# Designs tried in a protein design chat: miniprotein binders against q9h3h3. Part 19

Target 1, 235 residues: q9h3h3
Amino acid sequence: EDGFTAEHLAAEAMAADMDPWLVFDARTTPATELDAWLAKYPPSQVTRYGDPGSPNSEPVGWIAVYGQGYSPNSGDVQGLQAAWEALQTSGRPITPGTLRQLAITHHVLSGKWLMHLAPGFKLDHAWAGIARAVVEGQLQVAKVSPRAKEGGRQVICVYTDDFTDRLGVLEADSAIRAAGIKCLLTYKPDVYTYLGIYRANRWHLCPTLYESRFQLGGSARGSRVLDRANNVELT

## First folded at step 17 (miniprotein)

Design xG8
Fold by OpenDDE base, look of step 19:
Structure xG8 (fold): chain B 235 residues (1-235), chain A 85 residues (1-85)
Amino acid sequence: as target 1 above (235 residues)
Amino acid sequence: SPEEIREEIEELLEKAEEKLEEAEKKFKEGVDPRKARELLMEVFMLLWEALRLAEKLGNEELLDRAWELVQRAWQLLVRLRELYK
């Protein structure tokens, strides 16, 4: 990706949160309806703006599945923003430790495993596996981006409640691998998203805390997880 | 020329700042959050080009100014998003 394409796509993804979502909520909808819903709204065919012939006639920001234990909690995002503005004004050095402390102080602790896939059968199959894992309670919540007009890669986001809980992050990786996902996974805290910290940021901070690579015949998890901050394997 | 590139960056930054101020005004007035979003997307496109050119020029002052506007625009986008969540 040339220049700031990744950052722009991230801005578009954030902006897409303001459009309607297609949601399967396991708290209110029987699990037996999941297969029909997946067949009706395959991510590779759902279009961002409701193009003619797509399953959706209106714009869709995201396709999401909520598990039985899902409770939306974003923390104090407004307080986080105020503290971030004050920090920038102070001229104090900004480090990963600073960001972690801001996240903890304002209870903005959510994070996500990310996978990028081309539109098609592999994406729809991966999404179906993740959606089942959410409905069955192995994962709490996940979302996938709709198809763009340009036909670029779509992203699946699988959330965890606390990016500081290493065990919870690793358990989510294991559940994703158990669902049959073999591609590269990266883990990013939502605080980095809210503060506009991506790969090209002015502070040269790495927004990816963990990287998971699929491994045949390895550990019981079927993946190797790297702590990017410390450059240490955790599995 | 380096001078022509500098002038182009300054024009991009000025245009980006004007659009950003318009988006902030719309937000404060509670008028059409989606229009504010559209303006912000235009602001980002201008700022990415400004950053690209400033990096090419090696001008730290213009880089800092562009990044400050990116942060300001990004925080407004987050605030807009929170209205729908």
Scores: ipSAE 0.842, ipTM 0.942, lowest interface PAE 0.5, mean pLDDT 93
Fold by OpenDDE base, fold request of step 22:
Structure xG8 (fold): chain B 235 residues (1-235), chain A 85 residues (1-85)
Amino acid sequence: as target 1 above (235 residues)
Amino acid sequence: SPEEIREEIEELLEKAEEKLEEAEKKFKEGVDPRKARELLMEVFMLLWEALRLAEKLGNEELLDRAWELVQRAWQLLVRLRELYK
């Protein structure tokens, strides 16, 4: 993406968190209703602002599915922000290690696998696979962005509780691959999102910790996962 | 000219800062968070352009000022978002 498009889209995505969500909550809704819900709200047709003819009449920030084991835990975001402001004021070097330590200290440990897909059948099919995996307990929570007016790519986010738990991150990759997803995946901690650290950040930090590429006939995971920080293949 | 680009960047930064201060004020006063959000989105657009131009100019001072405002705006957006969780 040219210039600061990625950063702007990230700001829009964060701003969208303030609008209503379309949620399937497996804790309160029978799994047998998932197919009807997916058919009613296909992500490629749900519009960000409730455009005429869309399945939603009101603005939608995200479409989400919550699994049985889902517990929202964002950690101490306010404490993180205060520490981040103090760190910047100190003039001390900011490194991936610094960010990791901030995340741990404030319990802001969530992260997500990201996939970007054009609107259409492939997106809706991918989302259906992910939603099923969440409802079946293979994944905890996922969300997908609604269709923008501009018709850009939509993002599916699949969360893990702890970006420092390498095994948990890899298990989520395996579950995504088992759901039939074959596209490129990138893993980003939420701490980077909260601190405004994206591709073009002033500290030249890489917000992507892991990259997953689909592999035919490979390991049980069906992917090759690269640790971007160490440039090491984990699978 | 480089001088014209510098002036444009300074104007963008000034406008961004004014809008950011307005958004912060609205937040502090408990005004509808959506209004502050709208202002912040405008702030970001101004700052992206300022950064683009500052990079083109190779002016580190202007880059630093723009990035500082980005961080300040971003932290406000995070605070606004937390009201809905």
Scores: ipSAE 0.856, ipTM 0.943, lowest interface PAE 0.5, mean pLDDT 93
Fold by ESMFold2, fold request of step 22:
Structure xG8 (fold): chain B 235 residues (1-235), chain A 85 residues (1-85)
Amino acid sequence: as target 1 above (235 residues)
Amino acid sequence: SPEEIREEIEELLEKAEEKLEEAEKKFKEGVDPRKARELLMEVFMLLWEALRLAEKLGNEELLDRAWELVQRAWQLLVRLRELYK
């Protein structure tokens, strides 16, 4: 058994936020420089701690692309944490509805589509497609993990501003598919991340709100999206 | 034996709580956030093992104690990230 491997990887991902990021910021950098930047920092080659032979000499927590419309705002995370602690000690049930209300109240509304890929050409190609979509304005912000020493799967996160805005979440899914991404996508609100609600958790909650599976024909959207909370296909 | 496993879990939880208290102290003092982060990663490693063993025993009390420490450590990690990102 993997013995809480996924939960530990989540902790390492949160910790990685505190190390330097490699950022292409479309708000300050011409789009014509993107291809050179992608070639310099492929996610399969950028290492978490600056291994010999890496493009990076220093630790890298994340590789990220910020779009023209990116406006950083995490919301009231500190107030969210305080309310969360109070809720847990209150004895009241903790449900998806309770988490949604906490997120709304504290304006911690961002969420992300996630894809997991092994290091190599497929990962680098997928990342390049996503990065171009961000710079071209179809997506707002994305990040990809660097290569871990263990060489396991890496993650691309594509953010949306408001997980309660279903239309916006589905539009991001469509933009991801238009960028040529065919793998399984899962959507997780940031409130679940900040509160430490992953696969194994005390409340038996499912932190995945949506799944998106690529489909070749039919809809111009190119995907089949399932609402995991209601077990309802949206497309 | 079940008793030996219980004692191992208790030792893991005590060590995890000690490291967590040290990380919490560093956070409150605004000192050495990189050390606080490293302590938290060590705390998580200890707690995953405590949880694995407690699940093997089926001991709900020990599971609850371990999960409470996980939450406490996670919330501190988020606070560190928010201040020093």
Scores: ipSAE 0.830, ipTM 0.928, lowest interface PAE 0.7, mean pLDDT 90
Fold by OpenDDE base, fold request of step 25:
Structure xG8 (fold): chain B 235 residues (1-235), chain A 85 residues (1-85)
Amino acid sequence: as target 1 above (235 residues)
Amino acid sequence: SPEEIREEIEELLEKAEEKLEEAEKKFKEGVDPRKARELLMEVFMLLWEALRLAEKLGNEELLDRAWELVQRAWQLLVRLRELYK
C-alpha cells in the first residue's frame, strides 16, 4: 500500500467500531438461521454507509459472527493507555518485549488473523466458511468490514483470546484453512492496534507476529506459519 | 523549495493540533462521540500528508512532531471506541 493508506484504513476500521454492527450471535440464534442471514447480508453487498440498493439502509461498521463460547473481554484498555503514555514520557526504549509485557499486565491479550480480499464471490464465500466455523465452535468470533463506497479490499478478522498462546493461534489458523481459505493470513495482537502500531510506526516495530501461507501437502494444517519475530517456521 | 515544504508541514501540524484539541474538548464535555470521531479523521488526513512531506525532506524533528500528534489522536480514538463496548 502506498504511503499511509494502511494506517488510515486502520483508523477508519477503529472508527467503524462506533457504528452499528450486523451480528449473528450463535448464543441466541439457532445455527439453522445462519445460511439465511449470510444470504441476506453478503459482505460484498453490505455498504459502509447504507447506499441505495444495498441490503442495509443504515450505516454498518462491521458484520460479525459470535460463537457459543464467545465472551467479550478486552482487558484493561484504559490502564494500558495510561501505562503507554507513561512509558513514552519516560523515554525508555519501546520493544516487542515491552509491548508484550504491557499486554500481559493489563490483560489485553486478544489477537486476530487478518485476510484482505476484493469485494465479490471469493470474499462472500470466504466469509461464509468462517461464519460456519464460528457457529460450529471451531472459531470463537469473527468480523468482516462492509463494502466501502470507493471500493477497495475488505478485511476479515478472526480472533483468538491470547496472542501469547502459540498453540491457540495455530489452532485458529488450522480452522481457517479447514474452512477452505487459501489466501495469505497475518496475525496481529490487539495491543498493537490499540497503541497505534502499524507498518509505518515511529518505533519501526513489526505489528505482525505470524504469517500463514497456504500449502498443499505441506503441514498437517495445510499452511506454513512463520514466526516473524524470530523468523522461524512453526509448522 | 525545501523551505516552502517545511512551511507547509508546519501549517499542517498546526491545523491538525487545533482540530485535535477541539476533539479532545468535545470528548471531555461529553459531546456526541461521533463529532469527535469526524474531527479525528480529518486530523489523521492532515498528519499523513505532514508525515509524507517530512519524509520527503528527511526532517526528523517534523517527523517526530507529526508522529506524536498521530499517537495522541489515536489514543483519543481508542477512548471514543471504548464507550461503545
Scores: ipSAE 0.857, ipTM 0.944, lowest interface PAE 0.5, mean pLDDT 93
Fold by OpenDDE base, last read:
Structure xG8 (fold): chain B 235 residues (1-235), chain A 85 residues (1-85)
Amino acid sequence: as target 1 above (235 residues)
Amino acid sequence: SPEEIREEIEELLEKAEEKLEEAEKKFKEGVDPRKARELLMEVFMLLWEALRLAEKLGNEELLDRAWELVQRAWQLLVRLRELYK
């Protein structure tokens, strides 16, 4: 990815949060309707701006599935922003530890496993697997980006409630793998998203806390989760 | 020339700041948040080019100015987003 493409895509993704979402809410909708909903709104066909011939006529920011245990709690994002502005003006060093402490202080603890897939059957199949895992209570909440006009990869985000809960992060990885997904996964806390910390950030901070690779062969089939901060394999 | 690149960066930063101020004004006035969002997307595109050129020039001052505007724009985008979440 050339230059600031990742940062631009991240800005577009955040901006997309302001447009209508296509949501399957397992708290209010019977699980038996999931397959029909998935068939109606395959993410490879849902377009960002409601292009002619798409399942959606209006702009769609995200396609999402909410599990039975889903509770929308983003924490004190406003307080986080104020503290972040104050920190930047203080001249104090900004470290992963600083960001972790900000997140804890303001209860902005959510994080997500990310996977990037080309539009098509593999994406729709992966999304269907994730959506089922959410509805079955193996995962709390997930979303997928709609198809862009330019094409490119779509992103599936699978959330966990607390990026500081290593066990919860690993359990979500296991559930994603159990859903049949074998691609590279990266885990990013939402605090990094809210603070505009991406790959090319001025502080040289790595926004990815964990990386999961799936091993297809040998006696050690399964996820290998790397703690990027400590460069330690957890599995 | 390095001087021409510097001038181009300054023009990009000025234009980005003007658009950002307009977006902030719209937000403060309670104008349609999507209009502010559109301006912010334009701001980011200008700032990415400014950063690219500043990196090429190796000018830390211009890099810092560009990143400051990126952060300011980003925080506004987060505030706009929180209205819809």
Scores: ipSAE 0.856, ipTM 0.944, lowest interface PAE 0.5, mean pLDDT 93

Design xG8
Fold by OpenDDE base, look of step 17:
Structure xG8 (fold): chain B 235 residues (1-235), chain A 85 residues (1-85)
Amino acid sequence: as target 1 above (235 residues)
Amino acid sequence: SPEEIREEIEELLEKAEEKLEEAEKKFKEGVDPRKARELLMEVFMLLWEALRLAEKLGNEELLDRAWELVQRAWQLLVRLRELYK
């Protein structure tokens, strides 16, 4: 990715949160309807702006699946922003520890495993596996970006409630692997997203806390998880 | 020339700041958040170019100014997004 393309795509992804979502909510919709919903709205065919011939006529920001145990809680984002502005003004050093403390203080603890896939059957199959895992209660919530006009890679996000809960993060990785996903996964806290900390940032902070690589015949988890902050393998 | 590149960066930063102020005004006035979003996307595109040129020039001051505007624009985007939660 040349220059600031990743940062721009991240801004577009944030902006897409403001457009309508296609949601399967397992709390209100029978699990037996999931297959029909997946067939109706395959991510590779759902278009960002509702292009002619797409399953959607209107713009779609995200396609999402909510599990039975899903409860939306973003924490105190406004308080986080105010504290972040004050921290920048103070001239104090900004470290991963500082960001962790801000997240804890303001209860902005959500994070996500990310996978990037080209549009097509592999993406739709991966999404179907994730969606089933969410509806079956192995995962809480997931979303996938719709197809862009340019045909770039789509992202699947699988959320966890607390990026500081290492066990919960690892359990989600295991569930993703059990769903048949073999690609590279990266884990990013939402606090980094809200504070605009991406690959390029003025503080040289790495927004990726964990990296998961698929492993054949390995541990019961089917992956190796690297703690990127400490450069330590967790599995 | 380095001077021409500096001037181009300053023009980009000025234009980005003006658009950002307009977006902030729209937000404050309770205008459709999507209009402010559109302005912010334009702001980001200007700032990415400014950052690219400032990196090429090796000018830390211009880099810092551009990053400050990125942060300001990003925080507004987050605030806009929170209206839909």
Scores: ipSAE 0.839, ipTM 0.940, lowest interface PAE 0.5, mean pLDDT 93
Fold by ESMFold2, fold request of step 22:
Structure xG8 (fold): chain B 235 residues (1-235), chain A 85 residues (1-85)
Amino acid sequence: as target 1 above (235 residues)
Amino acid sequence: SPEEIREEIEELLEKAEEKLEEAEKKFKEGVDPRKARELLMEVFMLLWEALRLAEKLGNEELLDRAWELVQRAWQLLVRLRELYK
């Protein structure tokens, strides 16, 4: 019973952004090179700090693929932080509606589907499927954490460009499932990430907007998606 | 025993704030971003322990103080990431 393991993993994930990334960029790299790149850098073997016997000799913060249609969604992160500070000192209640408005006002609209897998074949297979979906244009951008020293679960993040666009978020879920992913998926808008808002937070906010569960032989896309804010099933 | 736990939490918070102020200084000066990041990770570790103990006591004032420092540290980590990613 740690209570803060998820919060610390999130801090480590943010810190990892500052180390080098291993990137396959479909905008400048032929798609035919993807399979060789995946074989060279499986996420279960790429180490966070360049351990002996790993394919990398330098620290790696993330392994990422950028799709051909990927356009970075720049937002006003500094303005978002300033507005967040002002809101916290105002004494006003902080609600899902105020977070949504902050994100819209400052154009910090991206979000991500998250999946957690132990190192090994399942992780590498899942990542390869996601990477191919990105290069083929079904998804825009994804990243996966490298192997940690203790070998705990790793995370794959599949980004969408606008968390307020429910259709787009659900299309990404469908594309993830079409890539063969069967594990639990949770969706978190980046505004919650930048502001450091986790499930055990002071405002009773739920930073997970959607939860997706695979269902064998069910809907055409094989997903059961729950809207966590309204506690309603969308599929 | 509750008084000993309260004093331990206050020591953790004081040390965390001291390290956070050092990281903020390095950020303001634009120097040594890897050390600033290292200090922030130490700040978080101290604060998770302070929060764990404060929850054990049920002390809302200490919980609020710890969470305020977490938010302050997180904001700096995001600023560092934005400049040096």
Scores: ipSAE 0.804, ipTM 0.930, lowest interface PAE 0.7, mean pLDDT 89
Fold by OpenDDE base, fold request of step 25:
Structure xG8 (fold): chain B 235 residues (1-235), chain A 85 residues (1-85)
Amino acid sequence: as target 1 above (235 residues)
Amino acid sequence: SPEEIREEIEELLEKAEEKLEEAEKKFKEGVDPRKARELLMEVFMLLWEALRLAEKLGNEELLDRAWELVQRAWQLLVRLRELYK
């Protein structure tokens, strides 16, 4: 996949937010119902547009699980957008520091660990592990993309409240690893998503702040987390 | 030829801009956000092609124009999405 294909997939993912979500909300639904819900809506079988034979007849944008402590707060996205437009017009340099300041100023601080998996058992198993961790309070909120017609990889997003809170980001990584996830994880702030900053962006900004690699027999966390901006291992 | 590629890019950019303006108009008028979304997806496809060709041509001006339209389209998509949160 070229950089533009990745950006298009990101646009599709953003557009999918406008379609109905399949949600398990632990704030209102007993945890004992999670297994039945997971069995009913395995992400490898839930289709983006409600294809014949899928568990969903209508379009599904995302499958999500909300933890007990989940409170949706996206911050001032409109203010962020206005400031971003003004910044671009100003001709001032755009740096990771600039984006961080924009995020802080407008309280757009959420970020997510991302994992990409092919449809199938591995994806469904990974999702089940994440969903349990959310319901058990080890993670706050997660979502997974439904299966596309063209196939391709599905994405699981595990959110943290503040991408500037390094400890919180690391704790989420640990919880993901404890849930049995062994694949590569990348951490991306939502501010980069809202500003359309992806791999091929015109400013050559790296939207990935952290990378987590699974490690056998290593740290108690079972992973090595790299700060990509500073090229420093955090664990 | 490089000239033909340039012309193709300009046509793509023009089409993308027209569709984007239509999407913006629909948004402003309070038309079904999904229609604006559909237009935006078409805009992105046109712009990705324009960017690929502009990169191949090594034309910075055309790259900048394409990226500006990408940003404009993306911001509209974000605004559309916020209606559902």
Scores: ipSAE 0.827, ipTM 0.930, lowest interface PAE 0.5, mean pLDDT 93
Fold by OpenDDE base, last read:
Structure xG8 (fold): chain B 235 residues (1-235), chain A 85 residues (1-85)
Amino acid sequence: as target 1 above (235 residues)
Amino acid sequence: SPEEIREEIEELLEKAEEKLEEAEKKFKEGVDPRKARELLMEVFMLLWEALRLAEKLGNEELLDRAWELVQRAWQLLVRLRELYK
């Protein structure tokens, strides 16, 4: 992988938001239909561009599940962009604190737990667990990337309403773990995504606020959440 | 040579900027946002290569120019995306 592969994949992921989504909306669809929907659209088989033999004939940007309490609110993204441009022009230092304040000011507070999995049974099983947790009200909303042509890892995103609400972030981690997910999780605010701040950025900012690891055994069984900014374990 | 690498970076940046301006024009004119998106994806590919080469060269000026174009392109992509939300 070249030095900017992650940034390019992030651009592709952002661009994919403009393509049609396969959505299970628990607000309008009975929960009893979830299993049939999951069977019809396993994320390991849904292809980004609707490849021959895939469940989808047309391009799919994301596969998503909306919970009963889900309300789409991205905040004032336009205002955020204007403030971001002004900040860059000012030459003032850009810090994690600056980004947090921008997010709060413009109500761009959403964030997500991310897990990366290779296409296959483990991905589909993980997604099914997450989708059930969303429909059951343990989580609000989640999405998974479709299979790329190159067969790279797919990402599951589990959203929280407010990245500044540490308790809400931890509750989502707990719900993900309860759904049977044991892989590494990273938490990223959407404001970092909107501002184009990834692993490589000119400000050397880390977009990952939290890291969650699951311990399988011993007295310390369970999720361990690290605050990456402060290098402090929260759990 | 360092001079050849510099020239290659300048060509990449010029091409990226031209495509970006075209994407911005399409956006402003209300053309299908997906056309602007396609151009932006090309812009990013050019800029990643420019950044890679500029890092190799250790040229801060070229790095800054490339990152400025990345930000400009990224903000347009965000604006395009918001049309579908």
Scores: ipSAE 0.855, ipTM 0.943, lowest interface PAE 0.5, mean pLDDT 93
Fold by ESMFold2, last read:
Structure xG8 (fold): chain B 235 residues (1-235), chain A 85 residues (1-85)
Amino acid sequence: as target 1 above (235 residues)
Amino acid sequence: SPEEIREEIEELLEKAEEKLEEAEKKFKEGVDPRKARELLMEVFMLLWEALRLAEKLGNEELLDRAWELVQRAWQLLVRLRELYK
């Protein structure tokens, strides 16, 4: 829409990674504790900087749930950045194919389904469903932004470990829908995030690889998924 | 006037570059990563405004300069995040 709001929100999201996270880690915490944790830290009430009346007194960058099988692996981000700088000065074309090869070469293969929801019951309910799906093993890892002072929509990110594995990405979409999520989902590979490739960018690249729309009554999957790079419907 | 808008863009770019250089210095010295992050957020705010004005003018040179600074600031933010997350 207007200005560079989405791009600035992306910068704030990256910056938020540097503040403390509130984490439910299924690898070390019994699943029976999840409901109490969700009640203690609803994303509509946890504040970015520890506002009066919040459950948190310190800044919170993210609220996250790690699944039993979650194994952190960011890949070779430093090498990716170096190769990116070299590519930009080389005169070689920068294309979705070039970025895919950089991601493969440097093992930066993760990506995420994104959903944006206004603060309130709907957000907290959606987050609870996603968090349960992660703890039950249908999803690997998810995070949700805390409430900002200015308000506005918050984001839930549901990660997958390999954006080049289309089936795995589509299975995550299905698991999100099975958790009752009906809003628009967009999928962004982490390589685009690390390289700062926004909707508005110098290369006219589309950083959204897939869009998923809930389809009521028309699909066994419950989604209509579009491949944005090729304008091809996958479902 | 177009000339006044161009001058405003150049002032925004100069200020953004000064703040970016300060953030880069703090990163290189390993000092005060929260301040470096704060400077980068200020850099982005200046650059989004510079880009908005440069798009309005259709000035490709100023657009290129602004986008180059955005990339430089973003890459530093990623380096900070990787070290201090």
Scores: ipSAE 0.829, ipTM 0.928, lowest interface PAE 0.7, mean pLDDT 90

